# VHH binders against Enoyl-CoA delta isomerase 1, mitochondrial (ECI1), part 1

Every score and structure here is a prediction.

Target 1, 258 residues: Enoyl-CoA delta isomerase 1, mitochondrial (ECI1), of Homo sapiens (Human) (p42126)
Amino acid sequence: QRVLVEPDAGAGVAVMKFKNPPVNSLSLEFLTELVISLEKLENDKSFRGVILTSDRPGVFSAGLDLTEMCGRSPAHYAGYWKAVQELWLRLYQSNLVLVSAINGACPAGGCLVALTCDYRILADNPRYCIGLNETQLGIIAPFWLKDTLENTIGHRAAERALQLGLLFPPAEALQVGIVDQVVPEEQVQSTALSAIAQWMAIPDHARQLTKAMMRKATASRLVTQRDADVQNFVSFISKDSIQKSLQMYLERLKEEKG
Unless a header shows other numbers, all headers, positions and changes below count from the first letter of the chain; Kabat numbers aren't used for antibody chains.
ipSAE, averaged over its two directions, is called F for ESMFold2-Fast, E for ESMFold2 and O for OpenDDE. V2 adds 0.75 times the mean of E and O to 0.25 times the DockQ between the complexes of E and O.
[cut] marks letters that were taken out.
The coordinates of atoms that the task and the answers printed are left out; those that the model quotes come from them. Centres of patches stay.

## First folded at step 1 (VHH)

Design a01 (framework vhh_ozoralizumab_d1)
Fold by ESMFold2-Fast, scan of step 1:
Structure a01 (fold): chain B 258 residues (1-258), chain A 126 residues (1-126)
Amino acid sequence: as target 1 above (258 residues)
Amino acid sequence: EVQLVESGGGLVQPGGSLRLSCAASGFTFSSYAMYWVRQAPGKGLEWVSEISGSGGSTKYPDSVKGRFTISRDNAKNTLYLQMNSLRPEDTAVYYCAKGSPEEYLAWVQRGEFDYRGQGTLVTVSS
């Protein structure tokens, strides 16, 4: 079990804890379990909000599982990317209030998850940076993720962040607006509970329709282009230069640095 | 279990000097490049120095080049930062790191978690 779902205070809230050791990488199995867990909560009238966090502090999620994107078949890359798209679509358009309680490092795919939420709280620890750092690995954020960041922090900040692959430490994350609050690590959970209660005080009908209206253009752009985006990803990731770059990165992760 | 404990900060007047220390344990210290990073009030993390595992190469950004000197004692698992000609702009909490904030990602991907101390506060003011 890679996702732990805990009801919280009986107030219509569930806490969804990531538990995919060692670093909550978005493997195919973890992506699938996240979508299934979200769907179960959406279909349960007892729940109106979900807090997303890591079971173990230190890492919220390290992002995409690079072993799913290297040394595999084109069919595998296509299936993996479809699963990534499905998670983003399901989270971004969820009728539930989603709050990310970011109790650890939140790069790349971890930031993708955080960006789908209605509200983001980051622990005040200099080691817990958040951002879309794909360019540092020689890969690119897809257009729908670029749109999500741009909607959150604005065009100028998003372009600089994406081109340079910036990871924002807590103070800069708050300043640029990629997170909504920065609090001491021991207060992240209680702050998330307070924030989600505030969002859930709004009548569901009005809140849900407003969220859908605000996010429809961004989500629809991916929905109409899912297959084209998959083919673009598969073509890009399959390039010899990209595969070699990823392989070198994975080998570096296995070895101590000099 | 990786542990990094910073010390040596304090209040100093502009133009003064301080020497920071970092005691490391839980990993093969000599095999890793080590870094000093700082966080000024209301700002993000800034990389301020880098040293190779052997101590043979060092790097500095222009903001501190010529004023700061990083060094290490691999026999004692200790990292140092000698800070000279301190300026009010150098006021920050200084952190010892096994890797820059960007390199923490590689560490995290390997399941290697950093034990962080509180850092050490350097205040440059009259």
Scores: ipSAE 0.005, ipTM 0.264, lowest interface PAE 10.7, mean pLDDT 86

Design a02 (framework vhh_ozoralizumab_d1)
Fold by ESMFold2-Fast, scan of step 1:
Structure a02 (fold): chain B 258 residues (1-258), chain A 127 residues (1-127)
Amino acid sequence: as target 1 above (258 residues)
Amino acid sequence: EVQLVESGGGLVQPGGSLRLSCAASGFTFSDYWMYWVRQAPGKGLEWVSEISSSGSTIKYPDSVKGRFTISRDNAKNTLYLQMNSLRPEDTAVYYCATDLSSEYWEALYKSGRFDYRGQGTLVTVSS
């Protein structure tokens, strides 16, 4: 089990803890468990809010699992990318209040998860940066993730961040608006509980309809182009130069661990 | 809570030897790269050595290569630095350090990888 759910039904809140060692990478299995866990909470009327955090501090999520993107078939890449799209669609459009309690490093796909939430709290630790750093690996954030960042921090800040693959340390993350609060690491959980209670004070029907209205255009752009986006990803990732680059990163990690 | 506690510093004559130790707790020591860095009086931090999680990859700057040896004992959560043929210019506070960030991106692109450091241990090389 890669997702731990700690319910507090009396408060209407569940804490969803990422436990996919070593770095909470978005493997196909982890993506599947995240979607299933979210759906179970959405279908349980005792829950109105979910706090997303890592079981262990240090890394919220390192993002995409490079082993899902290298040395595999085009059919595998297509299936993987469909799972990534599904996670984003389910989180971004969830009727639950979602709060990210970011108790660790949050690059790339970790930032994807954080950006889907209604509110983001980052631990004040200079080791914990957040951002879409795909260009640093020679890969590209998909248009729907680019749209999500742009909606959060604005066009020019998003363009600079995406082209340069910026990871924002806590003070800069707060200043640019990619996170809503920066607090001492030991206060992240209590701050998340306070924040989610504030959001849950709003009647669900009004909050949910407003969220849907605000997010419909962005989500619909992916929904109408899912297959084209999959084809684009498969074509890009299958390029010999990209495969060689990813293989070098994986060999470095293998050498480091062995 | 991450804690790094250095020991083994002291006063030594030129040509002497010291062995530094760093006791690590609050994280899975065997999963992370470890570093020794030093700061001489009135100067900035200088990288001294690094070792991979398994101990298979070890690096040194030319200033200490052949004189210093980094090692680790993952069963004891302890990092070591064996310092031989010490010189007056090796006088510094020595820090044990780690970077708990993701190996995928942070280790490849960060110039400031020594975010977690201990309190330090003073090494003085003087007659």
Scores: ipSAE 0.006, ipTM 0.186, lowest interface PAE 10.1, mean pLDDT 87

Design a03 (framework vhh_ozoralizumab_d1)
Fold by ESMFold2-Fast, scan of step 1:
Structure a03 (fold): chain B 258 residues (1-258), chain A 125 residues (1-125)
Amino acid sequence: as target 1 above (258 residues)
Amino acid sequence: EVQLVESGGGLVQPGGSLRLSCAASGFTFSSYYMYWVRQAPGKGLEWVSEISWSGGSTKYPDSVKGRFTISRDNAKNTLYLQMNSLRPEDTAVYYCAKDRYYDSSGYYPEYFDYRGQGTLVTVSS
């Protein structure tokens, strides 16, 4: 199991811990387990909030699994991207309060997960950065992820961050507004518990309808364009230049490992 | 460039002990958390232990807690794993790993830990 759920039913909260070693990369299997775990919590009326964190500190999630996007068939790329879309749609539109307790590095797909949450807490460790760095690999963030970042930090900051593939260290992340709190690493869990309690103090009906109202337009853009977005991704990723770039990156990673 | 070289693996009987070492270079070793991870034949990677940059904090999963001890020597840029009361299910290739530090001026890779070539530990059946 790549997702560990620690319930605190008396408080109405569950802690969902990512355990997909080595770096919580969003493999097809991990994406599937995340969605299933979220659905189980949403269908259990004893839970009103979920804290998302990594089982081990250091990496919250390194993002998309590049082995799912290189050397595979177009049908595989389509299935993978549909799973990525599904995770984002499910998290972004969840009726549960979602808090990300970011106890590690949070680039690209990790930032995708964090951005779907209602509140983000980042450990004050210069090794832990957050951002959408896809352009540094020669790939692009999809329009629905661009919209999510823009809704969070504003158009001007989002455009600069996306074009340059910026990863924000903790102080800059707080200043630009991509995270809501930066705290000592040892305090991330207790801070997340305090934050989620504040959000859960609001009556569910009013909170849920407000969240839906705020997020409906953004989510609907993807819902109406899911197939077109999949086709766009498959066409883009299948380009020889992109496949070569990804292969070179994976080979470089092997060299760095030994 | 980050380099991690593991050593100390070998064949051992159940109940025996081994000490693994990892020689680190290419980064400021004393500024980083370090980890041991393992991969059993035909299985995925499993986290085994964690140590803070100063050595003041360590963590273990229940499967090895009380049997394994992680330590470090920052003067020698070396990470250790003392393994006691070894069991057949501890048979695996053991890797030391480091989280990547962000460089504000540089290319940031998608994967954030590094592993060396590993060292094989076989606990005889």
Scores: ipSAE 0.000, ipTM 0.130, lowest interface PAE 13.7, mean pLDDT 86

Design a04 (framework vhh_ozoralizumab_d1)
Fold by ESMFold2-Fast, scan of step 1:
Structure a04 (fold): chain B 258 residues (1-258), chain A 125 residues (1-125)
Amino acid sequence: as target 1 above (258 residues)
Amino acid sequence: EVQLVESGGGLVQPGGSLRLSCAASGFTFSDYAMYWVRQAPGKGLEWVSEINSGGGSTKYPDSVKGRFTISRDNAKNTLYLQMNSLRPEDTAVYYCAKEGYSSGWYEDYYGMDVRGQGTLVTVSS
């Protein structure tokens, strides 16, 4: 329903398309369907690679569903955050080659998904920005997501980006290294197919062990403190000041334009 | 539950006219603002028009203002887009969208819920 999986016949690749209107927000249901879809592909020997993209250009994913984080119970926040952690752990540690074909805006949780991939391609459209902009809402990226960004673009660039809540338009995204290629929008899919074929040309055993070795320390840091991270999130998000800030932002997202 | 079905697209010559329709079901149509958005080949989504729930307020970007007219028939749960003086650059798949709320941190499409398959408009001589 929320995830469309299209096999690329003969290539050992599936295209996973996000279809959670209007903006592919990472709701509890969408997070669950993403994990299940990934697991199905991992368990199917026909597939060695997955391209993640949006069913509709314009937005890759708007990020975490703020309605899951506002006006709910502490138990709901805990369950939601566990689902977010599970998605990141499953994607980051996947034995499949993952390529993000970013055909739309990619803020916050959208960037979380993109950062788990082995390779990122962004459409050359100045409206399609990527970054971890949590601080703009008065919230913080969790340490494991901060680690993921830092591993990708380096410590200083990550610190500036995270403190300021930067969203990088395509040229800046390429320059800072948060994406690997920027191409015309009509070439994103073909570029992703070419990129994933190059990664899949490497023998799986060697590629998978190298990926695991490179990502072990980062993943293990969350695995050893998942419950503590959940409690820290629940405590933080439940604060009156944070709840009021999120409520104000949701009201600002009102449909009518000026 | 919510369904939006676009129709009325086709091949038309420059300077021609087309009227698009969107049949809505699964929600109380008269309670929601409605939108038309389009996607040209190889391009991103572009907002084309909006109309409030009662039909008395409409808005357009400069690219279509004076040429396109959005309207609605709340008794028939139908949204319309009258397109006049069509240009080759109007070639796109046109989508009907319902009022909603973006719950993420992306601000370009707040309140637009695009669910339909769209209808193709090709403007060519």
Scores: ipSAE 0.006, ipTM 0.242, lowest interface PAE 9.7, mean pLDDT 87

Design a05 (framework vhh_ozoralizumab_d1)
Fold by ESMFold2-Fast, scan of step 1:
Structure a05 (fold): chain B 258 residues (1-258), chain A 127 residues (1-127)
Amino acid sequence: as target 1 above (258 residues)
Amino acid sequence: EVQLVESGGGLVQPGGSLRLSCAASGFTFSSYAMYWVRQAPGKGLEWVSEISGSGGYTKYPDSVKGRFTISRDNAKNTLYLQMNSLRPEDTAVYYCARSDKWLYQQLAKGSYAMDYRGQGTLVTVSS
């Protein structure tokens, strides 16, 4: 069990806690459990909102599981990337109100999850940064993730952030608009409950249609070319130079810091 | 079974010193960077110090830099925190924590990511 769901049916809210040790990496198994958990909540009329957070403070999610992208077959890379696309599509277009309560580091794929939400709250801890830092690993954010960031913080800020692989500490994250609130760490959960209540005060019909209208163009751009995006990813990640870079990074992670 | 057991906390007057110890077991201690983190009453967790597996590299936030010193004895599987010039603001439960290697690059610049944490030891700075 990689996803813990704590229901509060009286409030119409569930808290979804990431529990995929060691750092909530988006492994194929974790991606699958996230989608299944979301679908169960979407099909349960008791719930109108979901707060996404980490079971363990310090890390929201480290992002993509590099072991899924190195030393594996092209078929494995294709399956993995399809799972990543599925998670983004399901979260981004969810009819539920989604609030991310970011109680830890939120790089790369962690930021992908946060960006799908309607509202983002980040703990005011200078050790918790958020951003799409793929370029620092020698890889690239896909166009649909680039579009998601651009829709959130604007073209120029997104271009600078993506090219440089920036991770924003809390004050800068708030200033650039990648998060909506920065609060003391011990207040993240209560702030998320207050925020989601505000969003759920809007009648579901009107809120859901507005969300769909606002997000349809971005989502459909991936929907119409999912297979092409998968082939592009497989071709890119399979390059010898990329595989060597990822292998070196994984070997460094097995050794001590320094 | 990974275990981290802190000791050395207690009551100390402002300006005083304390040395905390953490006994580690159940893993190859020298292969992991280690942290001290603290939680003051009514506040969230705050990272206090980091030391590399070899002990050759250490990091501190500005709030404790110059006052606290992290060290380790890999032969004894023990982590230490020497705390000098203690202030009432240093009152907190102090936890020994093992680094999470999977966040190494992303969190290298003074951030912490822990996969195990001890039960903590209380440090009270008061006259």
Scores: ipSAE 0.006, ipTM 0.200, lowest interface PAE 10.1, mean pLDDT 88

Design a06 (framework vhh_ozoralizumab_d1)
Fold by ESMFold2-Fast, scan of step 1:
Structure a06 (fold): chain B 258 residues (1-258), chain A 125 residues (1-125)
Amino acid sequence: as target 1 above (258 residues)
Amino acid sequence: EVQLVESGGGLVQPGGSLRLSCAASGFTFDDYAMYWVRQAPGKGLEWVSEISWNSGSIKYPDSVKGRFTISRDNAKNTLYLQMNSLRPEDTAVYYCAKDSGYDYVWGSYRYFDYRGQGTLVTVSS
């Protein structure tokens, strides 16, 4: 079990805790469990909101699992990327109120998850940064993730952040608007409960229709281009130069110098 | 070069205790979360404990919760694992590990670092 779901007493809220050691990397299995867990909560009328957080010390999620993208078949890469798309689509368009309680580092795929939420709270620790830093590894954020960031922090800030692969420490994350609150780590959970209560005070029908209206264009752009996006990803990742680069990163973890 | 040197293992009777140590060098120790992981003979790696850079966050799996205690001394660049109420199933080589860092690393390649041979813990009569 990579996802722990705990009901929060009296609030109609569940806390979804990431538990995929060592760093909550988005493996195919973890992606699948996240989608299944979300669907169960969406189908249970007892819940109107979900707080997403980490069970791991110091890491919300490290992002995509490089072992899913290296040394595998094109069919595996296609299946993996479809799972990544499915997680983003399901979270971004969820009828539940989603709040991310970011109690650790949140790069790349972790930031993908956080960006789908209605509200983001980050622990005030300079080591916990958030951002889409794919370009620092020679990899590009897909257009639908670029759109999500741009919708959140604006075109110019997003362009600078994506081209440079920026990770924002807490003060800068708050200033640029990628997170909504920065609080001491021991207050992240209570702050998330307070925030989700505010969103849940709004009648579900009006809130849900407004969320759908605001997010329809962005989500539909991926829905109409899912297969093309998969083909683009598989083609890119399968290139010899990219595979060798990824293998070098993975091998560095066994044979380090410094 | 990053180095992690584990010590403190040995043969102990069921119900006994051991304290493992890990001496770290070659990096700024108090910048990193630290981990204990183990590998039993013929089996895969199992996560045992996690501790944040400032000891503010500590985690254990159910298999060792209440029996093992992780701690760190940032002034001495040393990580510890206090193991109590040891069981035969705790028999394994124990490794000290660090992540690759928080700030600048694209997260999907953040795995455990192994630097030493580990330290063997055998729980048997």
Scores: ipSAE 0.005, ipTM 0.220, lowest interface PAE 10.3, mean pLDDT 86

Design a07 (framework vhh_ozoralizumab_d1)
Fold by ESMFold2-Fast, scan of step 1:
Order: structure tokens, then C-alpha cells, then sequence
Structure a07 (fold): chain B 258 residues (1-258), chain A 127 residues (1-127)
């Protein structure tokens, strides 16, 4: 089990803990368990809010699993990218209040997850950076993820961040607005519980309709272009130059350790 | 358990030089790539230099390339940063950093995330 759900039905809240060692990378299995876990909570009237965090501190999620994108078939890449799209669509449009309690590093796909939430809290630890750093690996954030960042921090900040592949340490993350609060690491969970209670104080019908109205245009752009986006991803990732770069990167990670 | 102790910072005039040292303990130093990172007032953490576990590979951002040199002495468990031609924009607290025990690719994926960081040493470049 890669997702631990700790319910607090009396408060209407569940804490969803990522437990996909070593770094909570978004493997196919982890993506599938995240979607299933979210759907179960959405279908249970006992819950109105979910806090997303890592089971152990240090890494919230390192992002996409590079082994799902290298040395595989085009059919595998298509299935993987469809799973990534499904997670984003389900989280971004969830009728639940979502709060990310970021108790670790949050690059790339980790930041994708955090950006879908209604509220983000980051531990005040300079080792825990957040951002969409795909360009540092020669990879491009898809348009729907670019739109999500742009909706959060604004056009100019998002363009600079995406082109340069910036990762924001806590003070910069708060300043640019990619996170809403920065607190001592030991206070992240209690701060998340306090924040989610504020959001849950709003009547569900009004909050949910407002969220849907605010997010519909962004979500619809992907919904109408899912297959085209999959084909673009498969075409890009399957290029010999990209596959060679990913393979060299994965091989380098074993350098000097045997 | 893991400890990193930086030293060698201070006040220096533009164009000057400083050598920073980092004494490492509590882990097998020769098994880890090591980093220098810095944080300027009102700015985030910036990667400054990287050295492989053997010392055979080094990397620098354009902002310091040609001016800074990272080196290590595995027998002494010590990391060094030689800083030449210092500029006012180099003013920052400099930290010695060891990568986390998670996958090493995190070191490249986000250069500011490290398992352990020392207390830092302040470098001020001012006339």
C-alpha cells in the first residue's frame, strides 16, 4: 500500500499520507492508488476535506517516475501519461477541500499535486523546495500544468519559473505565492488542520460551485485535448535523443556507489 | 549524528578572495557527492558548486564559473570552496551540504534540497 488514509470522521477530514519509497515518485501504481483513495473519500459523506502529506518527512514527492518514461513501449508511455492526466483532473476538480501539508521536497510532479490543492503549507526547511523544474531535465511541462501554475502565481512569475526551471525555497515560495503559509516543520500538521477547518466552515454547495466556476476553463482545455496531449507526450518522450538523455541520467545516478 | 561545520567567511572588498572549509563527521564522507549552497539576504537558497564523491567531477553555475573552485580531501573529511574575484552579489551565508539518503537524482533535480546542512558561514563583499 502506497497511500495511507488516516480518517478523522468526527472532523470530516482525512489525512492522505504518501508512502511510495524511496521518494514518493509518481509510478503507475502510486498514481492509481492516489485516484482510488481520493474517489473513496469523495464518495463517503463523512468526509469534506483531505490533507495531503508524506508519511515520512524529507520528500513530499519527487515527481514523475523516470523509469516509466524510459526503455518502454509507446503504449506504456501513453498509459502512463493518461494516468498522470487522470490524477491532475481528479485532484484539480475534486469537490473536497484539499490542503497540501508539504513536509518535504516538492519538485515537478510533486508540485503538480500541491498546485491542485486549495491551500498549500510548506515546512520552513531550506531543503524543501517547490517548483516546476522540468526544463532543467530537458523536459517540458504540459500546457495544463503551465496553466495551473499561471493561475496560482500569475503570468510573468510563471513564465520565468517555467523557462528557468525554478525551485523555490520556503521564503521565495511564500513571496511568489506558490505556497500560502510557511511554518516550522513541527507545526505543519496542526496548521493544515486549522486551515482545512476554515475552508470547511463554508457551506459545501457554495464553495464547490465557486471552485468549479474558477477551475472549469483550465480543466476543460485538457478534457477536450486529452488524446492530442497524450500523442504529443508519446512523440516527444520516444525521440532517440530524449531516451538517450534519460538513460544517461539514470546511469549517472549510480555513479560512485556501484 | 551527521555534522557539517563551515568556517572561513568574513568581510572582504570587491575583487578579494576567501577560502571556505567544511569539516564533516558522522558519515562516510568519501561515499557522498558534496555541495556548496548560499542564501543572500531576501533571496532563496542558490546552488554554488558540486563535487563528486571521488573529486573527479565538479560543476558550477554561470554566476561563479571561473571564479570559484570546489575541492575535497577525503582523508581529512573536509570540503573546500576557493572564492576569487568576489563581487557584492556574492554576499550570502554559505552552507556545506550533504545529499539525502533518497535517490541521488534528487541532487540534480533540485539543487537546493539536501539531507543535511551546516550552520553556515557569512561572506560579506563590501567596500
Amino acid sequence: as target 1 above (258 residues)
Amino acid sequence: EVQLVESGGGLVQPGGSLRLSCAASGFTFSNYAMYWVRQAPGKGLEWVSEISSSGGRTKYPDSVKGRFTISRDNAKNTLYLQMNSLRPEDTAVYYCAKPSDYEKWLEDFYRGHFDYRGQGTLVTVSS
Scores: ipSAE 0.000, ipTM 0.187, lowest interface PAE 12.5, mean pLDDT 87

Design a08 (framework vhh_ozoralizumab_d1)
Fold by ESMFold2-Fast, scan of step 1:
Structure a08 (fold): chain B 258 residues (1-258), chain A 125 residues (1-125)
Amino acid sequence: as target 1 above (258 residues)
Amino acid sequence: EVQLVESGGGLVQPGGSLRLSCAASGFTFSSYEMYWVRQAPGKGLEWVSEISSSGSTIKYPDSVKGRFTISRDNAKNTLYLQMNSLRPEDTAVYYCATEPYSSSWYRDEYYFDYRGQGTLVTVSS
């Protein structure tokens, strides 16, 4: 089990803890468990909000799992990317209040998860940066993720961040607006509980319709292009040069560990 | 911050016993599989034991089966290794670990296969 769900008795809140060691990489299995866990909470009227955090501090999520994108079939890459799209669509369009309690590094796919939330809290630790750093690795954030960042921090800040593959340390993350609060590590959980309570004070019907209205255009852009986006991803990742680069990186990573 | 602090090592005669402890902090200890690994002088890391989060599944290599016993106390966030019938070839630095591998782009010292400073066990007459 890669997702731990802990109900917060009496508050109508569940804490969803990522437990996919070593770095909460978004493997196909982990993506599947995240979607199933979210769906269970959405179908349970006892819950109105969810706090997303890592079970282990240090890394919130390091992003996409390279083993899902290297040495596999085109059908596997298509299935993987569909799972990534499904997670983003489900989180971004969720009727639950979502708060990310970022108790660790949050690059790339970790930032994808955080950006879907209604509110983001980052631990004040210089090792914990957040951002879409795909270009530093010679790859590109998909258009729907680019749109999500742009909606959060504005066009110019997003363009600079995406082109340069910036990871924002806590002070810079707060300043640019990619996170809403920066607090000492030991206060992240209590701050998340306080923040989600404020959002849950709003009547669900009005809050949910407003969220849907605000996010409809961005979500619909992916919904109408899902298959094309999958084919573009499969074509890109299947290039010999990309496959060789990923294989070399994975081999280097294994050598460093033993 | 994930921290693992090993203790209990020392000098012991062949046939003797030692109990190692690992104090864990900075994560939900009761939810993670735990490992003991060791490194003898001039050699690579050797896996010694593993235990599931609940304690129900335990594994050993043939080199220590019947002599070593791994256990955990989730209420105290502590991992143990009871070592009996110690032999000179058991001489090593023993490490407590919880994260064997990563397939992600992110690299950090906290995400390699051993976490603590280790505790030295020397078996000699």
Scores: ipSAE 0.006, ipTM 0.239, lowest interface PAE 10.8, mean pLDDT 87

